# VH-VL binders against Chromophore lyase CpcT/CpeT (cpcT): the designs that were tried, part 39

Target 1, 201 residues: Chromophore lyase CpcT/CpeT (cpcT), of Paulinella chromatophora (Freshwater filose amoeba) (b1x536)
Amino acid sequence: MSASLSQLVHQLSARFNNQQQAFDNPPLYAHIVVNCRPLVHLLPGSLLIEQSYAMDPLKPYRIRVLRAQTRDEKLIIFSYSLSDEQKYWGSVYEPERMLKIEEKDLQAIEGCNYIVRKKNSNFIGEVEPGCRCLVDRKGVTTYIVSKFELTNKGEMRTLDRGHNPVTHEQLWGSLGGVFEFNRTTDFSKEIPYDWIEEWKK
Key: E = the ipSAE of ESMFold2; O = the ipSAE of OpenDDE; V2 = 0.75 times the mean of E and O plus 0.25 times the DockQ between their complexes.

## First folded at step 20 (VH-VL; framework fv_dargistotug)

Design i3 (from j4 with heavy chain Y101W; at its last look DockQ between E and O 0.78; V2 from the best seeds 0.00; counts 0 for: pae E 2.9 > 2)
Fold by ESMFold2, look of step 20:
Structure i3 (fold): chain C 201 residues (1-201), chain A 120 residues (1-120), chain B 106 residues (1-106)
Amino acid sequence: as target 1 above (201 residues)
Amino acid sequence: QVQLVQSGSELKKPGASVKVSCKASGYTFTSYDMNWVRQAPGQGLEWMGWINPRTGDTTYAQGFTGRFVFSLDTSVSTAYLQISSLKAEDTAVYYCARGFWGGYYEFDYWGQGTLVTVSS
Amino acid sequence: DIQLTQSPSFLSASVGDRVTITCRASQGIDYYLAWYQQKPGKAPKLLIYYASRLQSGVPSRFSGSGSGTEFTLTISSLQPEDFATYYCQQYNNHPTFGGGTKVEIK
């Protein structure tokens, strides 16, 4: 399982862009950049993720810290929010600013972890069950159904949908609106060797 | 609205072939795998395999490698199941069912089914 | 392949009864289990997925629970339209279905 965890962190450590999809479908898909980069000074598996519109890369609409780990022989990506998010916007482009993020700044987001499976050299992940990953959108509280796929060829596909916690009706997100990203920059060389050694234990 | 519409019932003799179609609408065809499920008369459901519409990659369940072929025409958002060298035991309703891309997911939308009857 | 065993294979119940159907997997499948309802002459309909998530448009009297190797589908108050055959399906690996549970009213 340590080999799969190392592979997962390697594949996640990149910049992804859906440029082809956005340019081929201008009325349907926003042009999004996803940066996921090792936080080398934090616990093993820690990654800063910033999601932004390509036209405004320094103002991400979502910033999180992820921590990929093996728990009970399963791959899990733990999700953390940052205290004072705006302070860290754009840090993914500036490694020295990333170093200012400390463990004390992380707040676990209950119910929002991803359970990950490795299938046919790809990783597929889905937010944990229980309908407990709550997000307010347009004044309504929804639980997120979120899925991703990450291939060994640098592709990433994502789907996010919000559902009514009582009726389970889908309130936002397209039934078929899958974002399709390609890896455009590799950050895996930044992964500390100490993380790889720790995972082998 | 997501919809899967299958071709009509077929009556065939042993040794013939059949091609069942499944036309998808209401979603991006290449974003979901298409599964095929067989149900013999009075019997349960049996997964036959899937095809990835983005890559064309196929996976066949044990026992369905050989005479069963999945294919696609993405220009018309249609999946096909071809069964060759038909046997009486192939008599069944064949369903297409949509699963999330990458495989290994629940089937959230199903076609109405196509009855294939093989009799001598 | 992962075998799924449903029990009971058949049950008869009255309108208003609580009905519980079980599905046991031959090996651990975490939460990767779905439940389908099939009425005569119709395609299966997804009720529950990821062990406990209710599909949109499904009445809240349906619920699912379990993880690992044992799972249940519960209908809290059986309605006349609920007579059908129910199937579990795992998708932790290549999908397989349980043998079905036929529910008759009365």
Scores: ipSAE 0.547, ipTM 0.848, lowest interface PAE 2.9, mean pLDDT 91
Fold by OpenDDE, look of step 20:
Structure i3 (fold): chain C 201 residues (1-201), chain A 120 residues (1-120), chain B 106 residues (1-106)
Amino acid sequence: as target 1 above (201 residues)
Amino acid sequence: QVQLVQSGSELKKPGASVKVSCKASGYTFTSYDMNWVRQAPGQGLEWMGWINPRTGDTTYAQGFTGRFVFSLDTSVSTAYLQISSLKAEDTAVYYCARGFWGGYYEFDYWGQGTLVTVSS
Amino acid sequence: DIQLTQSPSFLSASVGDRVTITCRASQGIDYYLAWYQQKPGKAPKLLIYYASRLQSGVPSRFSGSGSGTEFTLTISSLQPEDFATYYCQQYNNHPTFGGGTKVEIK
């Protein structure tokens, strides 16, 4: 499990781009860049994740801190929001800014953790059971249904959707299908040695 | 809207071959796996395996190897199930069902099913 | 393979009744269980996934619960259109289905 955790964090630590998918089918898929970069000064498994449109990479539409850990023999990615998150927008491109993030700035997001399985050398994850991962979008509260696959080939696939908490109908998210990302930059070398040692225990 | 439309009923003799089609629409065909599920008359559902339209990779469930072949024509968003050397026990309704990531998630959309009858 | 045992196999009920169907797994499958409804001559329809999430378009009278090895599908108030066969399916391993539960009109 520790080896799997290390592998998960290594594979997550990257910049991803769905450029090819967006190019092939612009009407159905926006061009998205996902940055997931280790927060080396925080607890092991901490990653800053920014999701942006390729045309405006410094203004993420989503910014979170993820923390991959093992709990009860399961791989869990804990999700945190950032206090005053706007000041950290684009910080994945400026590591010195990332260092300003402190543990006290992290707020756990109830119901928004990912349960991760390792299947066929890939990682597949889904927001934890229930309809508790609530977000407001355009003044409407929805719960997030989110899945991802992370392959050992550097590919990432995601499906993110918002659903009505009462009717459960989908209110937002891709109707065309799963977003297909390719790894474009490797940040895994930034993973602190101390983290790796911790995971070997 | 997502739709899976399968080919019509088939009547075959033992030893013959049949090829069932499943045409997908309303979503990106290559972004989801296509599963096949068998249901013998009056019986339950049996997962047969899946094919990945993006890679062409296939996985067959135990008992569905050899005579059962999954294939694709991505140009028309269609998956195929071919059964060779048909036997009477192959008589069943065969469903295609959309899933993703190797069958480790639910099947959210199904074809209407194709009845294959094998009789002398 | 993981075996799923549904109970009961047959259930007679009336409109308005509360109906509960159980699905037991031969080993732990966490929350990776789905419920389907199938009417005669029709394909299965996804009702619940991830043990308790309602598929879009499914009436709220349907609900799922459970984890590990014990799961339940509940119809809070049975409607005429709910008479059908229901299947549970696990996808923690290679997919397998329960034997089904036929809900018949009393």
Scores: ipSAE 0.881, ipTM 0.948, lowest interface PAE 0.6, mean pLDDT 95
ESMFold2 (binder alone), look of step 20: mean pLDDT 93; pTM 0.951

Design i4 (from j4 with heavy chain F100W; at its last look DockQ between E and O 0.74; V2 from the best seeds 0.75)
Fold by OpenDDE, look of step 20:
Structure i4 (fold): chain C 201 residues (1-201), chain A 120 residues (1-120), chain B 106 residues (1-106)
Amino acid sequence: as target 1 above (201 residues)
Amino acid sequence: QVQLVQSGSELKKPGASVKVSCKASGYTFTSYDMNWVRQAPGQGLEWMGWINPRTGDTTYAQGFTGRFVFSLDTSVSTAYLQISSLKAEDTAVYYCARGWYGGYYEFDYWGQGTLVTVSS
Amino acid sequence: DIQLTQSPSFLSASVGDRVTITCRASQGIDYYLAWYQQKPGKAPKLLIYYASRLQSGVPSRFSGSGSGTEFTLTISSLQPEDFATYYCQQYNNHPTFGGGTKVEIK
């Protein structure tokens, strides 16, 4: 599992872009940039993730801290929100700003962790069971259904949807289907050696 | 809305071949795998395998190798199941069903099924 | 392959009854279990996925629970349209289905 964890974090540590998909089918797919960059000064497996529209990359519509760990022989990506998150918007483009994030700024988001499994050399992740990953969007509370696939070829596929907690109908997200991202920048070289050593234990 | 529409019923003789089509609409065809599921008369569901419309890669369940071939025409968002050297035991309803990568997710949409009857 | 055993194979019930169907896996499948409803001459319909998530458009009287090797589909109050055959399906490994449970009118 340690090797898998290391591999997972390496593959996550990147900038992803669905430019081709958005270009091919603008009505169905917005042009999205996903930045997932190691927070080297925090606990092993910590990544800052920002999701933005390509037209406004410094104003993410979603910012989280992810922490990939092994728990009970499973790969789990823990999800954290940031206190005063707006001050960290776009910080993935400014590593020095990321260094200002402290452990005390992280708030665990209940029900929003990802359970990750490895299949056919790819990583498949899904928000943990239940309907507990709650978010408010435009004054409406939904629970998140989120899946991702990371291929060994540097591709990422995601399916993010919000569902009504009562009726379970989909209210937003991935209406056209799966978002297809390509890896455009590699941040894996920023992974601290100390993390890697820790994972070898 | 997502729809999977399959070709009509088939009546074949033993030794013949049949090709069932499954036309997808309402979503990006290449973003999901297409699975095939067999159901013999009065029997349960049996997963046959899947094809990835993006890569063309196929996976066949045990017992469905050789005579069973998955194929695609992505230009018309259609998946095909071909069965050669038909046998009486191949008589069944065949379903196409949408799933995510590698069949490691649920099948959220199904075709209406295609009855293939093999009889002398 | 992972074998799924459903219980019971047949179930007679009346409208308004609470119905429970179980699905047991030969090995651990975590939460990767789905439930389908199939009516005669029709394709299966997804009811529950990821063990407990209700598919969009499915009535709230349906619910799923369980993890590991033991799973349950519950219909809190059986309706006339619920008489059908129900299948569980695992997707932790190559997909396999349970043998089905036919819910009949008492």
Scores: ipSAE 0.810, ipTM 0.931, lowest interface PAE 0.7, mean pLDDT 95
Fold by ESMFold2, look of step 20:
Structure i4 (fold): chain C 201 residues (1-201), chain A 120 residues (1-120), chain B 106 residues (1-106)
Amino acid sequence: as target 1 above (201 residues)
Amino acid sequence: QVQLVQSGSELKKPGASVKVSCKASGYTFTSYDMNWVRQAPGQGLEWMGWINPRTGDTTYAQGFTGRFVFSLDTSVSTAYLQISSLKAEDTAVYYCARGWYGGYYEFDYWGQGTLVTVSS
Amino acid sequence: DIQLTQSPSFLSASVGDRVTITCRASQGIDYYLAWYQQKPGKAPKLLIYYASRLQSGVPSRFSGSGSGTEFTLTISSLQPEDFATYYCQQYNNHPTFGGGTKVEIK
C-alpha cells in the first residue's frame, strides 16, 4: 500500500500536455497544460494542480490543491480549493510563491475526491460516488463524472462529463472529451524524503 | 452515437474455427478497452477478458487462456475474437462490450451479439 | 473470484408496481457494481453503475443503492417495457455477473 501511494504521487508530480492530440485534431481538442507539483511544506501528499490553455499558462481555468493519501487500504486523492484562488495563479511555475500557500488556505471540496485503484501498474481514478461534485456550466448546474488513467510511462487520459442532478442526463462532455496527455516535465525529485519515510510506517 | 456492430451468426462443426468481428463507430476506437462476454443459450453472462487497443495487451479470464484469442485491426476500428478447435460447449452468443479500462469499469455499450452454434 | 447472488431469481409483477432486486457480493466491492437490463434476443443494456449512478438515457424510475456487499436495484413504477432479466455485475476486480432476476408480468 505505501509503495503504491509513493508511486502515485511520483507519477502525478509532473507537467503534462496534449500537444499531439491538439495539433492533430484542432477543431476538437484545445491545447491544455496540466501542472501538478509537490507542496513540500504541507502535509504529505499535497500537490498544487493548475490546468490551463497552452496559450495562456498563467491564467489557469482550474487551480486546486490535491492530497493523496491511503485511507482504509484505499488510495484517495482529496480535493481542496484555495481561498483567493487568483492570488495563486501561475504559482506552479514559481516555487517561492508555492511556499506561501498555507493549510489554512485550503477548503475541502466535499464530494469531489477521487477514489484511485492500481491495476496492472497503472492508476485509474474516478470522482467519488454520490453525485455531489457540482459544477455550473453555461448557466446550468451539473454534477461531474470524472475519471483518469495514469500509466507508468507518463501517459494520462482524462474524461469529464456533466450530468443533470435530477434526471441524470448527460448535458456536456460527449464530443472531444477524452484528453490524452504526455509527461513533459518531471517534478518527482521535489518530493520530500520525509514524505517517503512517513508513508513507510 | 456509439455503436458496436458484430458479424453475423455462425454454424460450425466441432474442430473448426471461427472469427467474430466487432466494428466500433461513434468514438475514438483507442480511447476504450474492448471486452468479450459469453452467454450460453438460456444462461447468464460470463466475462472472457479484454484487449487494450492502445497497447495491444490482452487479459484472459480463467478458463479462456487457450483456444480463445483477442485481436484488433485499428485501421478499421475492429476487434476480433477467434475461437479454435470448436466444441459443442462453445455454442453461445458472444458479445463485445467497451470499458474505460479493461474489465475494471462498467460496460456502457455492447455489440448486438454473435451466435456461434457448434453441432455435428 | 467475487461471487454475486441475486434475489429473487424470479418475480412476477404488475404494471405500476414497485420492484426491488438485491445483489449480494461474497466480499466487499465498495461501490464497483453495475446493473444491466436484458430482453430476449438483445444485448444487455447498462442501467446503473458505480452502485447508484444512472446511465444517461435511462428513465429516472430506475435507481440503485448500496455499498460494500449489499446492493439494490429499484424500479419505482414498473412499465410494460421493463419486463426483462436484470443482472448485477461487480468490477472491483475481474468482473463477475450475478445469476439474473427475471421480471415477468402477472
Scores: ipSAE 0.695, ipTM 0.886, lowest interface PAE 1.9, mean pLDDT 91
ESMFold2 (binder alone), look of step 20: mean pLDDT 93; pTM 0.953

Design i5 (from j4 with light chain Q55E; at its last look DockQ between E and O 0.85; V2 from the best seeds 0.81)
Fold by OpenDDE, look of step 20:
Structure i5 (fold): chain C 201 residues (1-201), chain A 120 residues (1-120), chain B 106 residues (1-106)
Amino acid sequence: as target 1 above (201 residues)
Amino acid sequence: QVQLVQSGSELKKPGASVKVSCKASGYTFTSYDMNWVRQAPGQGLEWMGWINPRTGDTTYAQGFTGRFVFSLDTSVSTAYLQISSLKAEDTAVYYCARGFYGGYYEFDYWGQGTLVTVSS
Amino acid sequence: DIQLTQSPSFLSASVGDRVTITCRASQGIDYYLAWYQQKPGKAPKLLIYYASRLESGVPSRFSGSGSGTEFTLTISSLQPEDFATYYCQQYNNHPTFGGGTKVEIK
């Protein structure tokens, strides 16, 4: 499991882009950039994740801190929000700004952790069971249904949707299908040696 | 709306071949795996395997190797199931069903099914 | 392969009844369990996935619970349109289905 954890964090540590998909089918797929970069000064497995439209990369529509860990022999990606998150927008492009993030700035998001499985050398993850990962969108509270596939070839597929907590109908998200990303930049070399050593224990 | 539309019923003799089609619409065909599920008359559901329309990779469940072949025509968002050397025990309804990845997720959309009857 | 055992195989109930169907897995499958409804001559319809999440458009009278090896599908108040066969399906490994539970009118 430790080896899998290390592999997961390495594969997550990257910039992803769905440019080809957006180009091929603009009506169904927005051009999205996902940055997932190690927060080297925080606890092992900590990553800053920013999701942005390609046209405005410094204004993410979603920013979180993810922390991949093993718990009860399972791979879990814990999700955290950032206090005063706007000041960290675009910080994935400025590592010195990322260093300003402290543990005290992280707030666990209830129900929004990912349970990750390793299948056929790929990682597949899904928001933990239940309908507890709540988010407000345009004044309406929804719960998040989110899946991802991460391949060892640098590909990532995601399916993110918001559902009505009462009717369970989909209100927003991947209407045309799965978003397909390719790895464009590798941040795995930034993973601290101390993390790797910790995972070998 | 997502739809999976399968070809019509087939009546075949033992030893013949059949090819069932499953045309997908309402979503990006290559973004989801296509699974095949068999249901013999009055029996339960049997997962046959899946094909990845993006890569063409296939996986066949035990008992569905050799005579069963999954194929694609991505230009028309269609998956195919070919059964060769048909046997009476192949008589069943065959379903295509959409899945997220490698059969490791639920099947959220199904074709209407194709009855294949093998009789002398 | 992972075997799923459903119980009961047959269930007679009346409209308005609370119905519970159980699915037992031969080994741990965490929460990777789905429930389907199938009516005669029709394809299965997804009701519940990830053990407890209700598929879009499914009435709230349906609910799923459980983890590991024991799972249940509950219909809080059986409606006329709910008489059908129900299947559980695991997807922690290569998919397998339960034997089904036919819910019949009493």
Scores: ipSAE 0.840, ipTM 0.939, lowest interface PAE 0.6, mean pLDDT 95
Fold by ESMFold2, look of step 20:
Structure i5 (fold): chain C 201 residues (1-201), chain A 120 residues (1-120), chain B 106 residues (1-106)
Amino acid sequence: as target 1 above (201 residues)
Amino acid sequence: QVQLVQSGSELKKPGASVKVSCKASGYTFTSYDMNWVRQAPGQGLEWMGWINPRTGDTTYAQGFTGRFVFSLDTSVSTAYLQISSLKAEDTAVYYCARGFYGGYYEFDYWGQGTLVTVSS
Amino acid sequence: DIQLTQSPSFLSASVGDRVTITCRASQGIDYYLAWYQQKPGKAPKLLIYYASRLESGVPSRFSGSGSGTEFTLTISSLQPEDFATYYCQQYNNHPTFGGGTKVEIK
């Protein structure tokens, strides 16, 4: 399982954007940039993720810390929020600011971890069951359903939706609104070798 | 709204061929994989396999690797199931159903089904 | 392939009854199980996926639970429109379906 964990972290460690999709479908898809970059000073598997509109890359609409690990022979990506998120906006472009993120700044987000499977050469994932990954949007609390596919060719597809916690009706995210990203910058060379060695144990 | 509309019922003789269509609307056709499911009269559901519209790759369930062929026409957002050398035991309703990646996710939308009857 | 065994294969119940249908997998499938409702002459309709997640637009009287090898679908207060056959389906690997449970309203 250590080989699959290393592969997952390598494939996640990148900048992605959906430029082709956004330009081919201008009224339907926003142009999004996703940066996912190793936090080399934190526990193995830690990644800073920033999601932004391409027009405003330094003001992400979502910033999180992920930690990919093996638990009970399953690949799991643990999700963490940052204390004082705005302080760290855009740090994915500035490694010295990334280094200032400490373990004490991370708060586990209940119910927001991803369960990951490797099928064929692809990683596929989904937010854990339990409908407990909550976010407020437009004054309404929703739980998040999130799926992804990540290929060894650098393609990433994501589906994110918000649902009513009582009725389970979808409140946001289009029913067929899969975002399709290509890998545009590779950060996998930044993965510390001692993470790889630790995973072999 | 997402919709999968299948071609109409078919009455065929043994040895003939049939091609069932499944036209998708309300979503980007290439964003989901298309699965095929068979239901013989009075019987349960049987997964036949899937086709990936992004790569053209197919996977066939055991027992469906010979006379059953999946194909696509992405220009008209349509998936096809072709059955050759029809046998009486091929009499069934054939459904298309979409999944996010192959058959490794739930089937959230289904076609209405196409009855194929094979009799002499 | 992973085999799914549903029980009971048939049940008859009154409006308002609590109904429980079980699905047992021949090997562990974690949470990768869905439940479908199928009425005569109609396509299956997704009710529950990921073992316990209710599909949008499905009434809250339906619920799912379980993991690993044992799963249940519960209808807390059976309604006349719930007459149907219910199927479980695993998607941990190549999908397979349970044999179905036909629910008839007394």
Scores: ipSAE 0.741, ipTM 0.897, lowest interface PAE 1.4, mean pLDDT 92
ESMFold2 (binder alone), look of step 20: mean pLDDT 93; pTM 0.954

Design i6 (from j4 with heavy chain Y105W; at its last look DockQ between E and O 0.83; V2 from the best seeds 0.00; counts 0 for: pae E 3.0 > 2)
Fold by ESMFold2, look of step 20:
Structure i6 (fold): chain C 201 residues (1-201), chain A 120 residues (1-120), chain B 106 residues (1-106)
Amino acid sequence: as target 1 above (201 residues)
Amino acid sequence: QVQLVQSGSELKKPGASVKVSCKASGYTFTSYDMNWVRQAPGQGLEWMGWINPRTGDTTYAQGFTGRFVFSLDTSVSTAYLQISSLKAEDTAVYYCARGFYGGYWEFDYWGQGTLVTVSS
Amino acid sequence: DIQLTQSPSFLSASVGDRVTITCRASQGIDYYLAWYQQKPGKAPKLLIYYASRLQSGVPSRFSGSGSGTEFTLTISSLQPEDFATYYCQQYNNHPTFGGGTKVEIK
């Protein structure tokens, strides 16, 4: 399982965008950039993720810390929020600012972890069951249904939907709307050797 | 709304071929794998395999390698099941069903089914 | 292949009854189980996936539970439109279906 965890973190450690999709489908898909970059000073598997519109890369609409681990022979991506999120906006572009993020700044987000399966050379994942990953969007509280596929060729596909926690009706996210991202910058060389050694144990 | 609309019923003689179509609408066709499921009269459901609409790659369940061929025409958002050398045992309803890209997902929308009857 | 065993294969119930259907897997499948409803002459309809997540548009009287090898579909108060055959399906590996449970009117 150590080889799969290392591969997962390598494949996550990148900048992705859906430029081809957005330019080919202007009214249907916003142009999104996803930066996912190792937090080399934190526990093994820690990644800073910022999601932004391409026109406004320094004002992400979502900033989180992820931590990829194996647990009971399963690949899990744990999700953390940051204290004072706006303080860290744009840090994925400035490694010296990333170093200021400390373990004490991370708050676990219950119910928002991803359970990941390796299938062939690709990873597929989904937010854990329980309908407990809550997000407010446009003044309405929803739980997130989120799926992804991450290929060994740098492709990433994501599907996100929000549902009413009581009725389970879908409140946002298109029924067939899948974002199609490609890798544009590789951050995998920043993965510390010590993480790779730790995963072999 | 997501819809999968299949071609009409078929009556065939043993040894003939049939091609069942499944036309998708209401979603991006290439973002979901297309599955085929068989149900013989009065019997349960049997997964036949899937086709990846972006790559054309196929996976066939055991027992469906040979006479069963999946294909696509992405320009018209249509999946096809072709069965050659039809046998009486092929009499069944054939469903298409979509699953999220990459395989190994639930089937959230199904076609209405196509009855293929093989009799001498 | 992962085999799924549904029980019972048949049950008779009245409107308003609480109905429970069990699906057992031959090996662990974590949460990767779905439930489908099929009425005569119609395609299956997804009710529940990921063991317990209700599909949009499905009434809340339907619920799912379980993980690993043992799973349950519950209908809290049976309605006239719920008389149908129910199938479980795993998708942890190449999909397989249970044998079905036919729910009929007493």
Scores: ipSAE 0.527, ipTM 0.845, lowest interface PAE 3.0, mean pLDDT 91
Fold by OpenDDE, look of step 20:
Structure i6 (fold): chain C 201 residues (1-201), chain A 120 residues (1-120), chain B 106 residues (1-106)
Amino acid sequence: as target 1 above (201 residues)
Amino acid sequence: QVQLVQSGSELKKPGASVKVSCKASGYTFTSYDMNWVRQAPGQGLEWMGWINPRTGDTTYAQGFTGRFVFSLDTSVSTAYLQISSLKAEDTAVYYCARGFYGGYWEFDYWGQGTLVTVSS
Amino acid sequence: DIQLTQSPSFLSASVGDRVTITCRASQGIDYYLAWYQQKPGKAPKLLIYYASRLQSGVPSRFSGSGSGTEFTLTISSLQPEDFATYYCQQYNNHPTFGGGTKVEIK
């Protein structure tokens, strides 16, 4: 499990891009860049994740801190919001800014953790059971349904949707299918040695 | 809207072959796995396996190897199930069903099913 | 393979009744269980996935619960259109289905 955790964090630590998909089918898929970069000064498994449109990479539409850990023999990716998150927008491109993030700035988001499985050398994950991962979008509260697959070949596939908490109908998210990303930059070398040692225990 | 439309009913003799088609629409075909499920008359559901339209990789359930072949024509968003050397016990309704990548997810959309009858 | 045992195999009920169907797994499958409804001559329809998440378009009278090896599908108030066969399916491993539960009109 520790080896799997290390592998998961290594594979997550990257910049991803769905450029090819967006190019092939612009009407159905926006060009998205996902940056997931280790927060080396925080607890092991901490990653800053920014999701942006390729045309405006410094203005993410989503920014979170993820923390991959093992709990009860399961791989869990805990999700945190950032206090005053706007000041950290684009910080994945400026590591010195990332260092300003402190543990006290992290707020756990209830119901928004990912349960991760390892299948056929790939990682697959889904937001934890229930309809508790609540977000507001355009003044409407929805719960997030999110799935992902992360391959050892540097591919990432995601499906993110928002659903009505009462009717459960989908209100937003890709209708055309799964977003397909390719790894364009490797940040895994930034993973602190101390983390790796911790995971070997 | 997502739709899976399968080919029509088939009547075959033992030893013959059949090829069932499943045409997908309303979503990106190569972004989901396609599963096949068999249901003998009056019986329950049996997962046969899946094919990844992105890679072409296939996984067959135990008991569905050899005579059962999954294939694709991505140009027309269609998955195929071919059964060779048909036997009477192959008489069943065959369903295609969509799943997220990796085969370890629920099946959210189904074809209407294709009845294959094998009789002398 | 993981075996799923549904109980009961047959259930007679009336409109308005609370109906509960159980699905037991031969080993732990966490929350990776789905419920389907199938009517005669029709394809199965996804009702619940991830043990308790309601599929879009499914009436709220349907609910799922459970984890590990014990799961339940509940119809809070049975409607005429709910008479059908229900199947549980696990996808923690290679997919397998329960034997089904036929809900008949009393």
Scores: ipSAE 0.852, ipTM 0.941, lowest interface PAE 0.6, mean pLDDT 95
ESMFold2 (binder alone), look of step 20: mean pLDDT 93; pTM 0.948

